# VHH binders against Phototropic-responsive NPH3 family protein NPY3 (NPY3): the designs that were tried, part 34

Target 1, 272 residues: Phototropic-responsive NPH3 family protein NPY3 (NPY3), of Arabidopsis thaliana (Mouse-ear cress) (q9fn09r205to476)
Amino acid sequence: DWWVEDLAELSIDLFKRVVSTIRRKGGVLPEVIGEALEVYAAKRIPGFMIQNDDNDDEEDVMEQRSLLETLVSMLPSEKQSVSCGFLIKLLKSSVSFECGEEERKELSRRIGEKLEEANVGDLLIRAPEGGETVYDIDIVETLIDEFVTQTEKRDELDCSDDINDSSKANVAKLIDGYLAEISRIETNLSTTKFITIAEKVSTFPRQSHDGVYRAIDMFLKQHPGITKSEKKSSSKLMDCRKLSPEACAHAVQNERLPLRVVVQILFFEQVR
Key: E = the ipSAE of ESMFold2; O = the ipSAE of OpenDDE; V2 = 0.75 times the mean of E and O plus 0.25 times the DockQ between their complexes.

## First folded at step 24 (VHH; framework vhh_enristomig)

Design x6 (from v4 with G54A; at its last look DockQ between E and O 0.92; V2 from the best seeds 0.80)
Fold by OpenDDE, look of step 24:
Structure x6 (fold): chain B 272 residues (1-272), chain A 118 residues (1-118)
Amino acid sequence: as target 1 above (272 residues)
Amino acid sequence: EVQLLESGGGEVQPGGSLRLSCAASGFTLSKYWIHWYRQAPGKQREWVSTIYEADSTRYAESVKGRFTISRDNAKNTLYLQMSSLRAEDTAVYYCARETWDAGEMDVWGQGTLVTVKP
């Protein structure tokens, strides 16, 4: 809608007042409100579309923080009012601008409801400066937790098991990909954190554990100094029976895997 | 024979759009992680985009919002839709298959040249 662009020219205070008035009068779909918020964010939040760390002015950061918090407070309650992508962008910015915990929690909750719609790139969220890791891995754990919570709530409301299983399967694939990628690019990823995140989705329905295997192998490759115990623990995340023939063929030759796991894979291949 | 073949490159003006294709043969594309890389003249090859399992995607910051990676399983073809092209996007674009060996690429296309100039 043409008026959405016009609203993006307003100050945050005026924008809030106008949107509030529109909402009170009724007749505008929540999706349109969501669109207005997204357009406003894209225009008014530095690095919203493309994360650039160039905002060195503390005063600017405070202003941006306030703006972002305001936008978060304006989000329509309807689940379909905003896209997962927009929410993820808001979350990334919220971390960057060090927004309040409540806003981050709200965004995490909303993202959790739609986690199956996210991409691996979406989950690579920059951590604040000075942390142990470049990426905020804990926030991904939070997103998964929110997803699980929402799924459980749906189950209580007798929603079709099929929908939940499909959603879980998709999230599992997503997280497998994330784990592989974060292992590749985050050198300070601890074994404990890797396992913790993987365990969050380890019970999700999966036709294949190929994704998990990739994640494990990537992690092991990037962490050659981990203990035998840690290798064993990491490898337990994978069900050897659910590996594709191609994955099995690779795994049996993989020197990074514990011998026990290799033997297990060989055994199951013979039984097929 | 396992191979990747890029196509769709050409000359385009700034702000224009191109769609690159990467046709796979000898293997099923959807079973692998597939990447786009590009190499500008005199520069190192750089990562552009990745498509993971379940069509999950990732992009380099320089192309986010402008490029879209996708896959057609029926055609066994990978695509890179490029929009809002810039001069700095000028490069030979390559598609690559990641192996089961973590982070290793075993199949590369020959590349297709994209030139963005007025």
Scores: ipSAE 0.833, ipTM 0.932, lowest interface PAE 0.6, mean pLDDT 92
Fold by ESMFold2, look of step 24:
Structure x6 (fold): chain B 272 residues (1-272), chain A 118 residues (1-118)
Amino acid sequence: as target 1 above (272 residues)
Amino acid sequence: EVQLLESGGGEVQPGGSLRLSCAASGFTLSKYWIHWYRQAPGKQREWVSTIYEADSTRYAESVKGRFTISRDNAKNTLYLQMSSLRAEDTAVYYCARETWDAGEMDVWGQGTLVTVKP
């Protein structure tokens, strides 16, 4: 819709007034309102498409915080109105501009509803400067918790919908890729943190555990100083019976794995 | 024999678009994490984009919003759709397969040259 581009030229106060008027009149789908918000954010928030910390002006930061909080307040409640990617960009910006807790909680809830739509790159959210890690891992735990909470609610309603299983499978694979990336990047990633995240999705359906194996192997490779008990705990995250022949062939030669795990892989390979 | 073969490179004006293809032979593309890399004249090879098992993606900051990685599993082919091209994007583009040894690449294509006119 071409009028969406025209609205992005307006000040935030006028933009809000026009959009509010359009919504009161009706006849415009929530998806179109979501598009208008996305176009506006992309044009008016510096670095919205790419997270950065280039803003040094305190007054500019406060102006961007206010603009962002206004945009979040304008989000239509309908799930289909905005994409998961847009919501995650809003969340990234809310961290950078230190928006209020209520805005961040609502964004997290909505992202959790659509987490299967996220990409690994979306979850790499920069932590506040001076922290333990480059990326904010706790925020991702929150997003996974929101997804799990909603999935558990659907299960209690006695739904046997294959869509719910497909959603879980996609999130499990997403988290496998995410764990591999933070393991590669974060030299201080603890075994406890790695396992905590992996366990949130450990019961989700997967056609194979090859992705879990890749994540575990990356963790072991980048953290060679962990104890034997930590290696054992991390390795329990995968079901050796669900490894593909290709993954098994690599794993049996993998000196990073505990010997007990290698023996188990050889045993199951011989039996089947 | 296991191989990757890139195609689709060429000359383009700034702001233009190109689609690169990477055809895989001798293995199933969807079982691996696959990457695009590029190497500009006189520079080190740099990572561009990754596609993971569930078609989840990640992009270098320099190409976010302009490049899209995708995969057609039926054709066993990887794509890189490039738009809003800049002079800085001039490079030989390679696709690469990540081996089961985490973080290592074991199969590289021969590369396809993309030139963005000054």
Scores: ipSAE 0.697, ipTM 0.880, lowest interface PAE 1.4, mean pLDDT 86
ESMFold2 (binder alone), look of step 24: mean pLDDT 84; pTM 0.849

